VHH binders against Probable tRNA-dihydrouridine synthase (dus). Designs and how they scored, part 18

Target 1, 316 residues: Probable tRNA-dihydrouridine synthase (dus), of Aquifex aeolicus (o67533)
Amino acid sequence: MNFKKGEVILAPMASYTHSAFRRLCRRLGADRTYTELISAVGVLRNGIPMKLAYFTEEERPIHIQVFGSNPEEIAQASVVIAKELKPDFIDINFGCSVPKVLRNKAAGYMLQCPPLMGEVVKETVEALKPYGIPVSAKIRLGFEKDEVERIVEELQKAGVSLIAIHARTAKQGFSGKALWHRIKEAKKVASVPIIGSGDVKSWRDIERMFEETECDGVMVGRAALSNPWIFKEFKEKRDIEVGLKERMDFILEELSMMTEYMSREKACAEIKSQIVQILKGVPNSRELKTYIVHAENCKELVKRIEEAKERELLYA
Short names: E, the ipSAE of ESMFold2; O, the ipSAE of OpenDDE; V2, 0.75 times the mean of E and O plus 0.25 times the DockQ between their complexes.

## First folded at step 3 (VHH)

Design r20 (framework vhh_8fcz_2)
Fold by ESMFold2-Fast, scan of step 3:
Formats: C-alpha cells, sequence, structure tokens
Structure r20 (fold): chain B 316 residues (1-316), chain A 120 residues (1-120)
C-alpha cells in the first residue's frame, strides 16, 4: 500500500486524463493519478486498449480503472491488466452514471445494490492476490438514496484498500452541491483511507475539504482541466497567475506526449477539447478558442497555438 | 473537425424564455447522446440536461426540471434547449457537449458557449 495521508489526486475524466495530462499534473504536484474508464468486456473481447491504459513510471502511483456489470468479467479483465501492465492499483468505478453506462447496468448503476458492489470487489481482490495488486473503488453517495455508510462497509468487508467518494448521488449528476458532511460521516465507519471529491474548485477548497471532512486525500476533477496549476497552488499555498503563453506551452507539451500512445492525427483532434477547457476563465478567449479548434489539420493546429502564444492574457 | 456551435443566448428578465441552439458537425450526430452544461459566473460546470441519440429519452438537473426542455433534430444535426420561467440563478455560459462514456465530466467537444444573463 503506497497511499499517504494528505495526498491531492487528479480525478479520472474520460477524454481528458490520458497519460500526457496525468504526467503534466504530476509535475505540477498531483500525488496520484487514475486512467480513464476501461470496459471489462472490452478488455476480454479485444485486449487492453493501450490508448486508455498506457502509462509511464512518472505517473505512478497509477490506478487503472475498470468498469462493468458482472463480477467475474471485472475480475478477469483486472487480472489481464495486472499481468501485462502491473499498475499500483486496479480501481473499480461505481460512480459513472452517463446514459450509455446506465443502459448496460454498469458502474454507477450498481450503486443500487451494495452487496453486488461487494461481490465485484471481493472477486477482484481474490483474483489479484497472486499479483500483489490492491483494489480501490470510486463511488458516489448512492444511486438515488444516499447510503454511503452501507456502501463503504460492504466494500471494506470485501477487501477494498482505498475508497474515493464523489459527494453526490448518481441521480444528482452534477446538480446541487456536493455534500461534504457525508464524506465526514463515511469516514467514521471507514477502516480504509477515504478520498473526498466534489466541488473542489480552488486550492483553498482542497484545504477546506481536508478540514471539514477529515478525509485522507482530496481528488480534483473538473477544476484541474481549466487550471492544472491547482496542484502547485495547493503545495505552495498561493494563487498562480497563468498567462496565455504558459497555457499554450502546456498544450504543446501535452500534444507532443500524446503521440507516444496515439496517432498524431488523433492527438490533434482530441487535444481540441483540452484547449477549450484550459482557456476557460481567460478574458476575451471565445474568438481565439474558436480559431484554434477550427484548424483542419495538425500543422494548422500547431501554427494557431503558436500564434496564440504571442498574445498576452492573464488567468482570470 | 468535430464542432459544436451554440447560439441563442442573451439578456432576459426573470420569468422570461430563451431557446438555445447547438449546430453539430464533423461526427455522426445521430449516434451520440447530447448534453447541455452551464457555468455560472465564478462557479464550476453544472450539468443541465441530456437527450438520447434517438431523442426518445431525456433527463434534467433537479434545478431546471419542469422549466427546461431539451430536443434534437437529427436531420438538421441540431440540439435545442427551450428555457422558460428563467431565474437569476440560471445566469451562466451554456455549452453544448457530445455525450461520452466515462467518469465526470461526461462529455467531449464542448463548443464556444452562449451567454445567458437573467436580470431585471
Amino acid sequence: as target 1 above (316 residues)
Amino acid sequence: QVQLVESGGGLVQPGGSLRLSCAASGFTFSSYWMNWVRQPPGKGLEWVSEISDSGGYTTYADSVEGRFTIIRDNDKKMVYLQMTSLKTEDTAVYYCARDYTGYEPYFDYEGQGTQVTVSS
């Protein structure tokens, strides 16, 4: 077990938290990273999706996330990943509630049956014992009903080593406020480390979550997309002004790193959503953002990013 | 070349209505669920609504349920958000987003956004 109390962690976010972004956040002070969601059935049918599962030593400790609807399939896929890639943890995702996932009765859908979540974790823990790789879980407070204490108890009885809690129900999605007091209450029944998540928007929110919930770690999601410097801000206890040049340099480094695990054309297409995110909160960036993402090919994209570096804008 | 272009925002008084539009291009629109997401001033992203690929299923955030309606036209590659009974707390930049499988945030290829300001 390599978890340290007080860690600040980059949350997994589909389409965003691939190897390049994880490495850059590690360099900025993130203590731990997670891959994007990997389908258990997908692994068993088609092999490990290296675009999603690729990682470097720089990203350790790394959690490879698996999701599915069936305990046996999740356990089998986890063994395939463990044998080939040897991550620090296999993470079972029980928090994702996008329609495609719910339609397949996977991930967040399983919050409706905590005993089944326990079966998934128990079978995965047992299957991974020969490989010495622990299991973590990412959960929400419940599906519609908040029953986080029951969920935590089921998972730790099953042998989970670490739990991250997004302080919303699956039904809430992004709506309302994250209920931080529920993380504190979950911590009271926990015998494993608890990572708090939800509504962390600034480095001061990271401090507040530690103080208010007594959690062992804090996970930063959406705020890290527009401000990956949030990790450095937390470590240094100060606000960091990040200009347009620094934001574009970040993107160019990320793009370069992405070509290690995907084609250049795919990387140039996928980085556009990341550019949209990093330019949020930058004054008068709408026209610039549109200009950059309308580039028709990689050469044009890089040229437009380089042009953007000549403008002087401050983080708003 | 994936693009989402939002329009229809503006200044409106409390109790008023607006219709937002999102024009999609560069992907097989009819194969993707679509979302509206908003960002109020000084706050993070808040999911608003989603619509299935066929348009047969819709869901809404509790804060907008009964007031907003999401619709789509697959032939025109458009998503709309019909907003009624607008409140000052609905003030935000509204983004159209293609649904994706995975963890939060649920979407990729967010557009440039359209500003909605509800003020008297």
Scores: ipSAE 0.000, ipTM 0.174, lowest interface PAE 12.6, mean pLDDT 86

Design r5 (framework vhh_ozoralizumab_d1)
Fold by ESMFold2-Fast, scan of step 3:
Structure r5 (fold): chain B 316 residues (1-316), chain A 123 residues (1-123)
Amino acid sequence: as target 1 above (316 residues)
Amino acid sequence: EVQLVESGGGLVQPGGSLRLSCAASGFTFSSYWMYWVRQAPGKGLEWVSEISTSGGYTKYPDSVKGRFTISRDNAKNTLYLQMNSLRPEDTAVYYCARDSRYWTGYEPTFDYRGQGTLVTVSS
């Protein structure tokens, strides 16, 4: 199995963790990446959404995330993906709790029935045996009730190879604090690697999560959007000061990579949310962010980014 | 149940302005990308604007760019469309729409739409 104890991993985040961002985080020291969430039913009806599923060899090991409400559909979609794209893992998402997903009894809704989660994993593991692709799961502590030990036991009995735990219930969403001690308790019953997730905001938090939870890997989410250098900071055990020029260079490189799997027009529109995130905490950046994201076309967007690089802050 | 209720449509002269509103309920509004789509008489659905969860990203097709502005108030669970310099070709039923980006990915699915509000641009 292609997992090493001590890995630091880029968490999947819808609208952000497409191929370009995953590649750049890998270059900065992330050990593993996950695609954005892919609907099993969507794959079966319309084929693989290549804008979500596209990846390069540089991003390996890569987990392609699927979700659904039905074991057979998840297993069938996983086989379609495995045949076409040959990822390192198929990941089954049991953490997403947006209202549409919950109404269809999918993903995070399934945390209410750990035996059903086990059936999903078991069918997917069995279906993927001919392709030699292991199954991982991304979970939460439970739906409303924390029952993470029971969930972990059902999943590993079903043949899961790796579990990532966001230390919140689905009902919490992102509210409150991540309960890191529950990752430690889950690790005690685990026979597979456990990746801890939730409230990792600095490279010191990565160290602290390893120390406090005894998990085998740490997953970094939202903090990586404003500071993708967090992976390099962890590897080097130091704070890295990243100026405006370096942040804008990151965006320009990301934009260039995005054109490999989407039109330049779409890439220029989509990168705007990444610009907002990477400029968080930069002094006097509100006006700069507004100026850049109001660019009406690609040429103007690139021009405004280049202006920011040359003059540091446009409104200083 | 997801509910989207549009208002603000009506009859307006060419060159005029209208502001559409959409009251959202039954879901965490601040967690979803929102859309305005329209259907003109005898035509299919046409996407007219897109807005991210924070409002930091907006996008428009060339047909309305520079004339229409999408915005949102997450505290009020309300989506807006400011329409300026209206043309006869803008005559359509306008729908507030939600896309579950997790459902089919890159292209909007418009998995929920409201009842619509009629905008007529004439005379």
Scores: ipSAE 0.000, ipTM 0.109, lowest interface PAE 20.6, mean pLDDT 86

Design r6 (framework vhh_8fcz_2)
Fold by ESMFold2-Fast, scan of step 3:
Structure r6 (fold): chain B 316 residues (1-316), chain A 121 residues (1-121)
Amino acid sequence: as target 1 above (316 residues)
Amino acid sequence: QVQLVESGGGLVQPGGSLRLSCAASGFTFSSYWMNWVRQPPGKGLEWVSGISGSGGSTTYADSVEGRFTIIRDNDKKMVYLQMTSLKTEDTAVYYCAKDYLGFSEPYFDYEGQGTQVTVSS
């Protein structure tokens, strides 16, 4: 088991937490990373989606996250991934509740039946024994009803090694406040490490979650998209002022790394969402964001990013 | 090239109505779920409503169900939020957001400026 109490972890986020972003967050002090969500059925029919599953040694420990609706399919897909890529963990997603996923009775939908969640984990754990790869789970408090203690107990009986809890129900989505006290209550029945998640917006929130919940790790999601330096802020216990030049340098490094696992054209198209996120909270950035994302090709995109770096120099 | 441009916000009295609009460009609009999310003053992002690529399925947050209606026009590449029976709690910046299938941590990519809705007497 490679988990250390006190870890601060980059949450899995589709379209954002590909290899380049995970590597950069690791360099900034993230202790652990997760891939974007990978469909079990997709793996079995079409093979491993390398854009999502690609990782480097720098990203370890790495959890490859899988979702589905069927225990046998999730276990089989996990074996395919384990044999080919040898991740530190296979992670099973039981938290995603976007309408498309719910229609397929997958991921967060399964929170309605904790015994079925246990079957998924048990079958995956058993299938992975020959490969020595442990199973983690990412959950919510429940689907509509908060029953996190029951869910944790079912997963533990099934052989799960680690559980991350987003302190909301699936039906809440992002509405309301994350109920951190429920993580503390889940921790009381846990025999495996518990990672807290939800409403972590600053490095002080990371400290507060450890103090208030007594969890073993803290997972940072959306806040890391606008502030990947949050990991470094936590390690150094200080606010870090990050200017426009540093943010654009981050983007250029990320773009360069992305070409290892996707075409340059695709990388230039996909990095635009990351640029929008990293410029959040930067004064007078709305016009700049629009200017950059309207670049018609890679050459123009890089040119506009370089121009953005120069704009900060005018105020120095 | 991907851009979402929100409009239609403003100041309205409690119990009033507003229609928000979102003009999308730069992607295959009919292939994506479209969503409305909002950020009240001093609070985090709250998901409000979603509509499937075809328009055949809609979903709503409990706080707005029965009061808000999400609509899309794929030919015009527009998504709308019809808001009725507005409450002071609905005061927020509203963002139009496209969805990605397979999100493990729900997050919506939005590239618009947002549109401010203020419900006050």
Scores: ipSAE 0.000, ipTM 0.216, lowest interface PAE 12.8, mean pLDDT 86

Design r7 (from e3, 18 letters changed; framework vhh_7z1x_3)
Fold by ESMFold2-Fast, scan of step 3:
Structure r7 (fold): chain B 316 residues (1-316), chain A 121 residues (1-121)
Amino acid sequence: as target 1 above (316 residues)
Amino acid sequence: QVQLVETGGGLVQPGGSLRLSCTASGFTFSRYWMNWVRQAPGKGLEWLSDISGSGGSTSYADSVKGRFTISRDNAKNTLYLQMNSLQPDDTAVYFCAKDYLGYSEPYFDYWGQGTQVTVSS
């Protein structure tokens, strides 16, 4: 198996963790990455969405994340992906509960029926046997009720190879605190590696999650958007002060990479949210953020980013 | 702190109407998509409808399309669900739910406490 105890991992985050961001986080010390979630029915109807599924060898080990509501469809879509792209893992999303997935009784909705989650994993594992690609799952503690031990037991009985747990219920969303103690309890019934997730805000939190939960890996979500250097900070056991020039250089490199798998126009539009995130924690950056994101075209956007590298404060 | 408070539920006869309200606080209401979802006794959650931050875009589940109308008043930080032609199987707790902006992690951000709707004769 290609999982090592102690890995620090970039979480899948829709709209953010496309190939460019995953590659840059790998260079900064992330050990493993996940694609954004991909609709199983979408794959079967329209083929693989390359904007979401595109990856390079630099991003390995890579998990291509699939969601759906039907075991057979998820298994069939996973085979299509496995044949074409040969990822290190197919990951099944059982945590997402945004409107579109609830509408289709998919992903996080399925946390309400652990036996059905087991059926999904079992059919996907069986379908992928000829390709030698293991299955991982990303879950929450439950939908509304915390039943993480039951969920873990159903998934590992079905043949899952790795489980990542966001230590909240799906109904909580981001409210309250991640219950790290529940990851530790889940670990007690686990026969597969457990990756902990939730409320990891600094490299010291990565250390604390390993210490407090005894998990085998730690997944970093939102904190990596504002501080992709968190992976390097963890590896080096030190705080890294990143200036405005270095943050803008990161954005320009990301933007350049994005054009490999999306149009120039889409890349320039989508990078604006990344700019807002990476400038968090930079003092007096609200006016600068506004100035940059109000650029009307790619040429203007790049010019404003270059201006920011000079530590100039310009107002819209 | 983010709060969502649903009101307007109650007992109604089949074919009747109710209007639900959800009052939001602790965030910039006009920037977020808002949802109505419900949970019938002993059942899982069912998504019903969503509305964009500006109110310019709406979607509906097939089970309620043509009977329910979602709307919002951003000046009052209030979301509404007008429910017409109510059926016994519309009996459920109805929840207001806030989307997470930018999908940086794909979960509903916050849920309200819910309001009970009972359709019975």
Scores: ipSAE 0.000, ipTM 0.349, lowest interface PAE 11.3, mean pLDDT 86

Design r8 (framework vhh_ozoralizumab_d1)
Fold by ESMFold2-Fast, scan of step 3:
Structure r8 (fold): chain B 316 residues (1-316), chain A 120 residues (1-120)
Amino acid sequence: as target 1 above (316 residues)
Amino acid sequence: EVQLVESGGGLVQPGGSLRLSCAASGFTFSSYWMYWVRQAPGKGLEWVSEISGSGGSTKYPDSVKGRFTISRDNAKNTLYLQMNSLRPEDTAVYYCAKDLGYSEPYFDYRGQGTLVTVSS
């Protein structure tokens, strides 16, 4: 694989990290990207969801992230994806703990049984051998109990090539603090690269995570939604102040790219959440967010975005 | 262009020692992590050791920990692997690598390799 120690990576985030956002973050200095999570059962029943799985060559290296509850289904879905799309990695999600996923005993629920996680990885690794595509895993410290060393050891034994660790338990969700020292301890038992994740809020936090944990890569999640320039800030070792015009230009470019893999109407509806996120970095933007989000159609949405570029909009 | 040239392999008895060298050129050697990987007959690539650009951090899998030592001489652009207490299972072609993934058949850069045979 083409993993390099020191990579800074865009985290997978459902509803946000589709092709357009991944490409824009790559252009800003992200070294690697992951798709949104894709249901193994969904692939086997309905085929590959191209809205989620679509990627371009400029996004490589790309990890297509799969989740499920059953080793055979995850392995079979991974083969379908590998044959058709030839990603750099198949990534198995063991971190997502939203209610729908937990109800189906999938993803983060499986942290309760590290041997089963190992079986998932082992069957997927074996199934992908003819295609030469490695397997990575995205995990948390554990479900409720922190068992990260045990989890890492089971995944390594199974043949995983790379592990990203969000330094929280699944039950914490995003509450409390990410326990960075646990990434350092996991790194001590790891024989594969470890990517650290959790509470990376600035480019200085990226540096701090490398220094404090000794991890091989750093994954940036939520902070990249409000500040995709964080990747460029890290590469250049400087703070970049991004004005409203530049933020709106980013959104317009993203919207244009989204039409390659979804209808214009769907793109205009879905970009609204991205607009809310990117405007979090703009003081006194609550009225502007509301104004833009309430656009009834694409024409009105684009008009309101263009208005925001040329002036500070105070009222909707 | 990047070039990596390994040397120091050979035939050795079980329990013996060998020191491998890798001469690097075409890049700023001290700025990159470097790796040793091996491929045993009929098997895939296996990560053997890694070392930071400064030499301050090293890592080994359990299969060689305590027996192998990775080091580097940045003034000479040379990477080393000291192999002690060699076992028949250590028989492999050993490669010096830059921009390497773990346990993968694919690398951005690796050298030509040097054969180590551990046999009585």
Scores: ipSAE 0.000, ipTM 0.107, lowest interface PAE 19.5, mean pLDDT 87

Design r9 (framework vhh_ozoralizumab_d1)
Fold by ESMFold2-Fast, scan of step 3:
Structure r9 (fold): chain B 316 residues (1-316), chain A 119 residues (1-119)
Amino acid sequence: as target 1 above (316 residues)
Amino acid sequence: EVQLVESGGGLVQPGGSLRLSCAASGFTFSSYWMYWVRQAPGKGLEWVSEISGSGGSTKYPDSVKGRFTISRDNAKNTLYLQMNSLRPEDTAVYYCAKEGYSEPYFDYRGQGTLVTVSS
């Protein structure tokens, strides 16, 4: 198993945590990354979606996330991925609760039946044994009712090697507060490493989650989008002030890396959401965000990003 | 940036038919499941149909099964919804949506097209 106690991990976030962003976070001190969510049925019928599954050696250890509603389909898709791409882990997502996933009785919906979650893990673990690739799970506290101890026990009996817990129920979504004490209670029944997640907003929150929950790793989500330097801050135990030029240089590097797995035109369209996120860390940046994001084409986008860097240099 | 543009809505009498279209851009269309969802005035979003990237698999809720047919033309990056035997309760704004896994779901749907079923 290649997990080390004390790891700080980039959470999977759809539309954001593609290869380029994962690589840049690894360079800044993230210890582990996860792909965006991949449909098991989609893999079996249409092949591996390389835009989502693409990764480089720099991103290792890497978890390729799979979801579905059926144990046999998840196991079969996992074998296809394992054979072709050889990730460090196959991760089974039991936390996603967007309406379309719930309608298909997939991912977070399965939190209502911990024995079925166990069967999914067991079949996937068995199918992956010839490839030597372990299975991790990403879960929530439960669907509506908090049943995290029961869920953890079912998954570890099934052969799961690592569990990440977002300390909210599926029905809660992102509302209210993450219940960190429930991660601590889950850790008490766990025989595998537990990664805590939810409401980690600063490097000091990473320390507090380790201290308060006794978890083995901490997963950082949305805070990493506005501050990917959070990983470096944690490593160095200090606040890092990142100026506009450094933020724009990050975006330009990310944009360049995105062209390895998508067209430049698509990369320029898709980077706009990450520009919005990274500029959240800059005071009074609303008009700048609007100006950059409303660029009509790739040439104009790059020009506006360079103008933003130049403005900082003029007033430094 | 995912862009989805719906068209084909309008006023139709009960028992009538309409075909909706969705022009997709900004992603590899054939690699993603696509959805039709609808929202009636004052109500929440309702899933209407889904189709796999290849078009080989489709699903429908009981409320539209046998009346609606989802299809796609991957060469033209276009999604379709053929709606037959329309009922007054089918009145809604219809949205084309791409498979995505983050909230809000709205990030992956277009502006919608209005379908009104009335005599």
Scores: ipSAE 0.000, ipTM 0.136, lowest interface PAE 17.4, mean pLDDT 86

## First folded at step 4 (VHH; framework vhh_8fcz_2)

Design s1 (from r11 with S31D; at its last look DockQ between E and O 0.01; V2 from the best seeds 0.00; counts 0 for: pae O 14.6 > 2, off the site)
Fold by ESMFold2, look of step 4:
Structure s1 (fold): chain B 316 residues (1-316), chain A 121 residues (1-121)
Amino acid sequence: as target 1 above (316 residues)
Amino acid sequence: QVQLVESGGGLVQPGGSLRLSCAASGFTFSDYWMNWVRQPPGKGLEWVSGISSSGGRTTYADSVEGRFTIIRDNDKKMVYLQMTSLKTEDTAVYYCAKDYSGYTEPWFDYEGQGTQVTVSS
């Protein structure tokens, strides 16, 4: 449960960081994982969405990530989750910039009002005390203006145990670059561990973020989708060559894990997005990607994956 | 199932123009920002441009601002990229992307095969 300085973390990524993917990344050296984000109001109205919240012991330490706009709703939903699933942390997402989430004044929208963010964390921390589960937060630098030092101060005063910072504002979304020096400035005012995030593309970037920001951990997002081996690369301080066969073996193992808790047909439909991502690391893979993901059924999908694994010609 | 189908790429001389198209299906198109991202040879993805759900706001990477225009048609579920004054460094595979990709990263989820733009000679 306790955070250890030097951790390299798999970022939560909607549609991608399901149980099977988190397990495989843990096996490759990720030190900590997060579920995809879960709507607090959704939990209260419809119960825990087990598709999003499912995890195994291998995935620990695990954060179950919640978002919402109302402190009471977020705290209540967190209690429901904590009682049933007993994660290592409840994480509050203050960083999502998806327009639908922002329209509902949730997550990244709250970056405009640091005292409200503090209120959310304080109420959630208090509600979770009987269960012994700490609260973490995932933030951006601010909504439009960078206010990261103020935000960190409000959250730690409220009792947050861990803060992950994506070094962009909510309004930037994808645009611009991650401002790593702002993570360093946030670390200066922090009395809790700080995880740095944003534009980490290689194991060398992981080292550089630790060095430049003095953060306590580094979070890897999209780079892990195309290169889950980035965690092992960092542990071993070397590039790891991963060819088409090994990438397809990763997919087959992930698919097998998914069928442990969902139908084979659903798993085959959902794995296609990961296939797209992992083939980004394979030169001249556009035609192969199209061939594989346009399979009409699960039998054809698996056949095409196995063909790719054994035959170079499918992507030439 | 979300599908994004890109088209309109090709070979063009420096200074030339192209218009890329993206047909979207499988989601409520008018609820989402749409984006163009590109992958130059041997490089990772680069964000190019974004357009708000209504089309009222557009954003551009510094490298393309003033040369590229993003447009959407919510009735046809289409997004376009009008490119002018093309440079050799614009050579890339261009992808259409729905906002929402990577909540902790600026990346946008992309579903399509992309369309190749080659600017040479």
Scores: ipSAE 0.000, ipTM 0.133, lowest interface PAE 14.6, mean pLDDT 83
Fold by OpenDDE, look of step 4:
Structure s1 (fold): chain B 316 residues (1-316), chain A 121 residues (1-121)
Amino acid sequence: as target 1 above (316 residues)
Amino acid sequence: QVQLVESGGGLVQPGGSLRLSCAASGFTFSDYWMNWVRQPPGKGLEWVSGISSSGGRTTYADSVEGRFTIIRDNDKKMVYLQMTSLKTEDTAVYYCAKDYSGYTEPWFDYEGQGTQVTVSS
């Protein structure tokens, strides 16, 4: 197993944590990355969605994240991925609480039945033995009822190698406060490394989570979207002021990298959401955000981003 | 200051080969797609080839696909264009261009002086 205690990990986030963003976060100090959520059924029916699964060596160690409702399908899809892409981990998602996913009795829905979770992991672990790829899991505290200790124990019995815990129930989604103390309790019963997640908003929160929960790693999600420098901040143990110019440069670099695995037009369309996120760190940037994201085409988008760089003084 | 210096151009007969080089400086080379573009006499700028920041992906214009190969060395901050089976239509000033699109036609203008490639019998 290639996991080091003290790692700060970029959380998987749908529509955001594609290859380019993961790479940039790695450069800024993220120790590990996860792909966006990939449907097991999708893999089996349509092949590996490379827009989601594409990664470079720079992104390693990387977890390719898979979700489903059927243990056999998840295992089979994992084998397909393992064989073709050779990630460092296959990660089973038991945490996504998006209604559409839950309706399909997948991901966070499975938290209602820890034995089924165990079955998924067991089958996947067994299936991946020939490839030497370990299985990790991303979980919540439970579906509605917190039973994180039970879940952790079940997964360990099944052969999981690493567990990331978002300290909320599936029903909570992203509402309420993450219960960090529950991560600590989970850690007490865990024989595998535990990654803590939830309500990490600053590099200081990362430190606090390590201290308060004694987790082995910390996963950073939404905070990294608006401030991908959070990883550097943690490494250097200081606040880093990032101006508009640097943020726009980040976006331009990301856009450039995105074209490695998608069309330029698609990249330009998708990057807009990241622009919105990264500008959250810039005061009084609403007008600028609107201006940039309403670009009519890729050329115009890039032009407007470049123009924004020149407006540093207006937003400083 | 971004600086791109092209070299390797010359006169070659049809069917011949030529290797162009571009030396880059003044920016984080490994972070950007690099492209080759060309300007034929009396014509506008034409995209020729692109290579991703990591070098993991390459793209080519239809007109040069199968004949040209783009390569980069991030350690040396170099980008190359190996041209084979050259045609008279390949005659142009070739420029190295830093770009954020890379996948297809470049978004940005070239920065260098270019290198002349002339294919003639």
Scores: ipSAE 0.000, ipTM 0.229, lowest interface PAE 14.6, mean pLDDT 91
ESMFold2 (binder alone), look of step 4: mean pLDDT 81; pTM 0.836

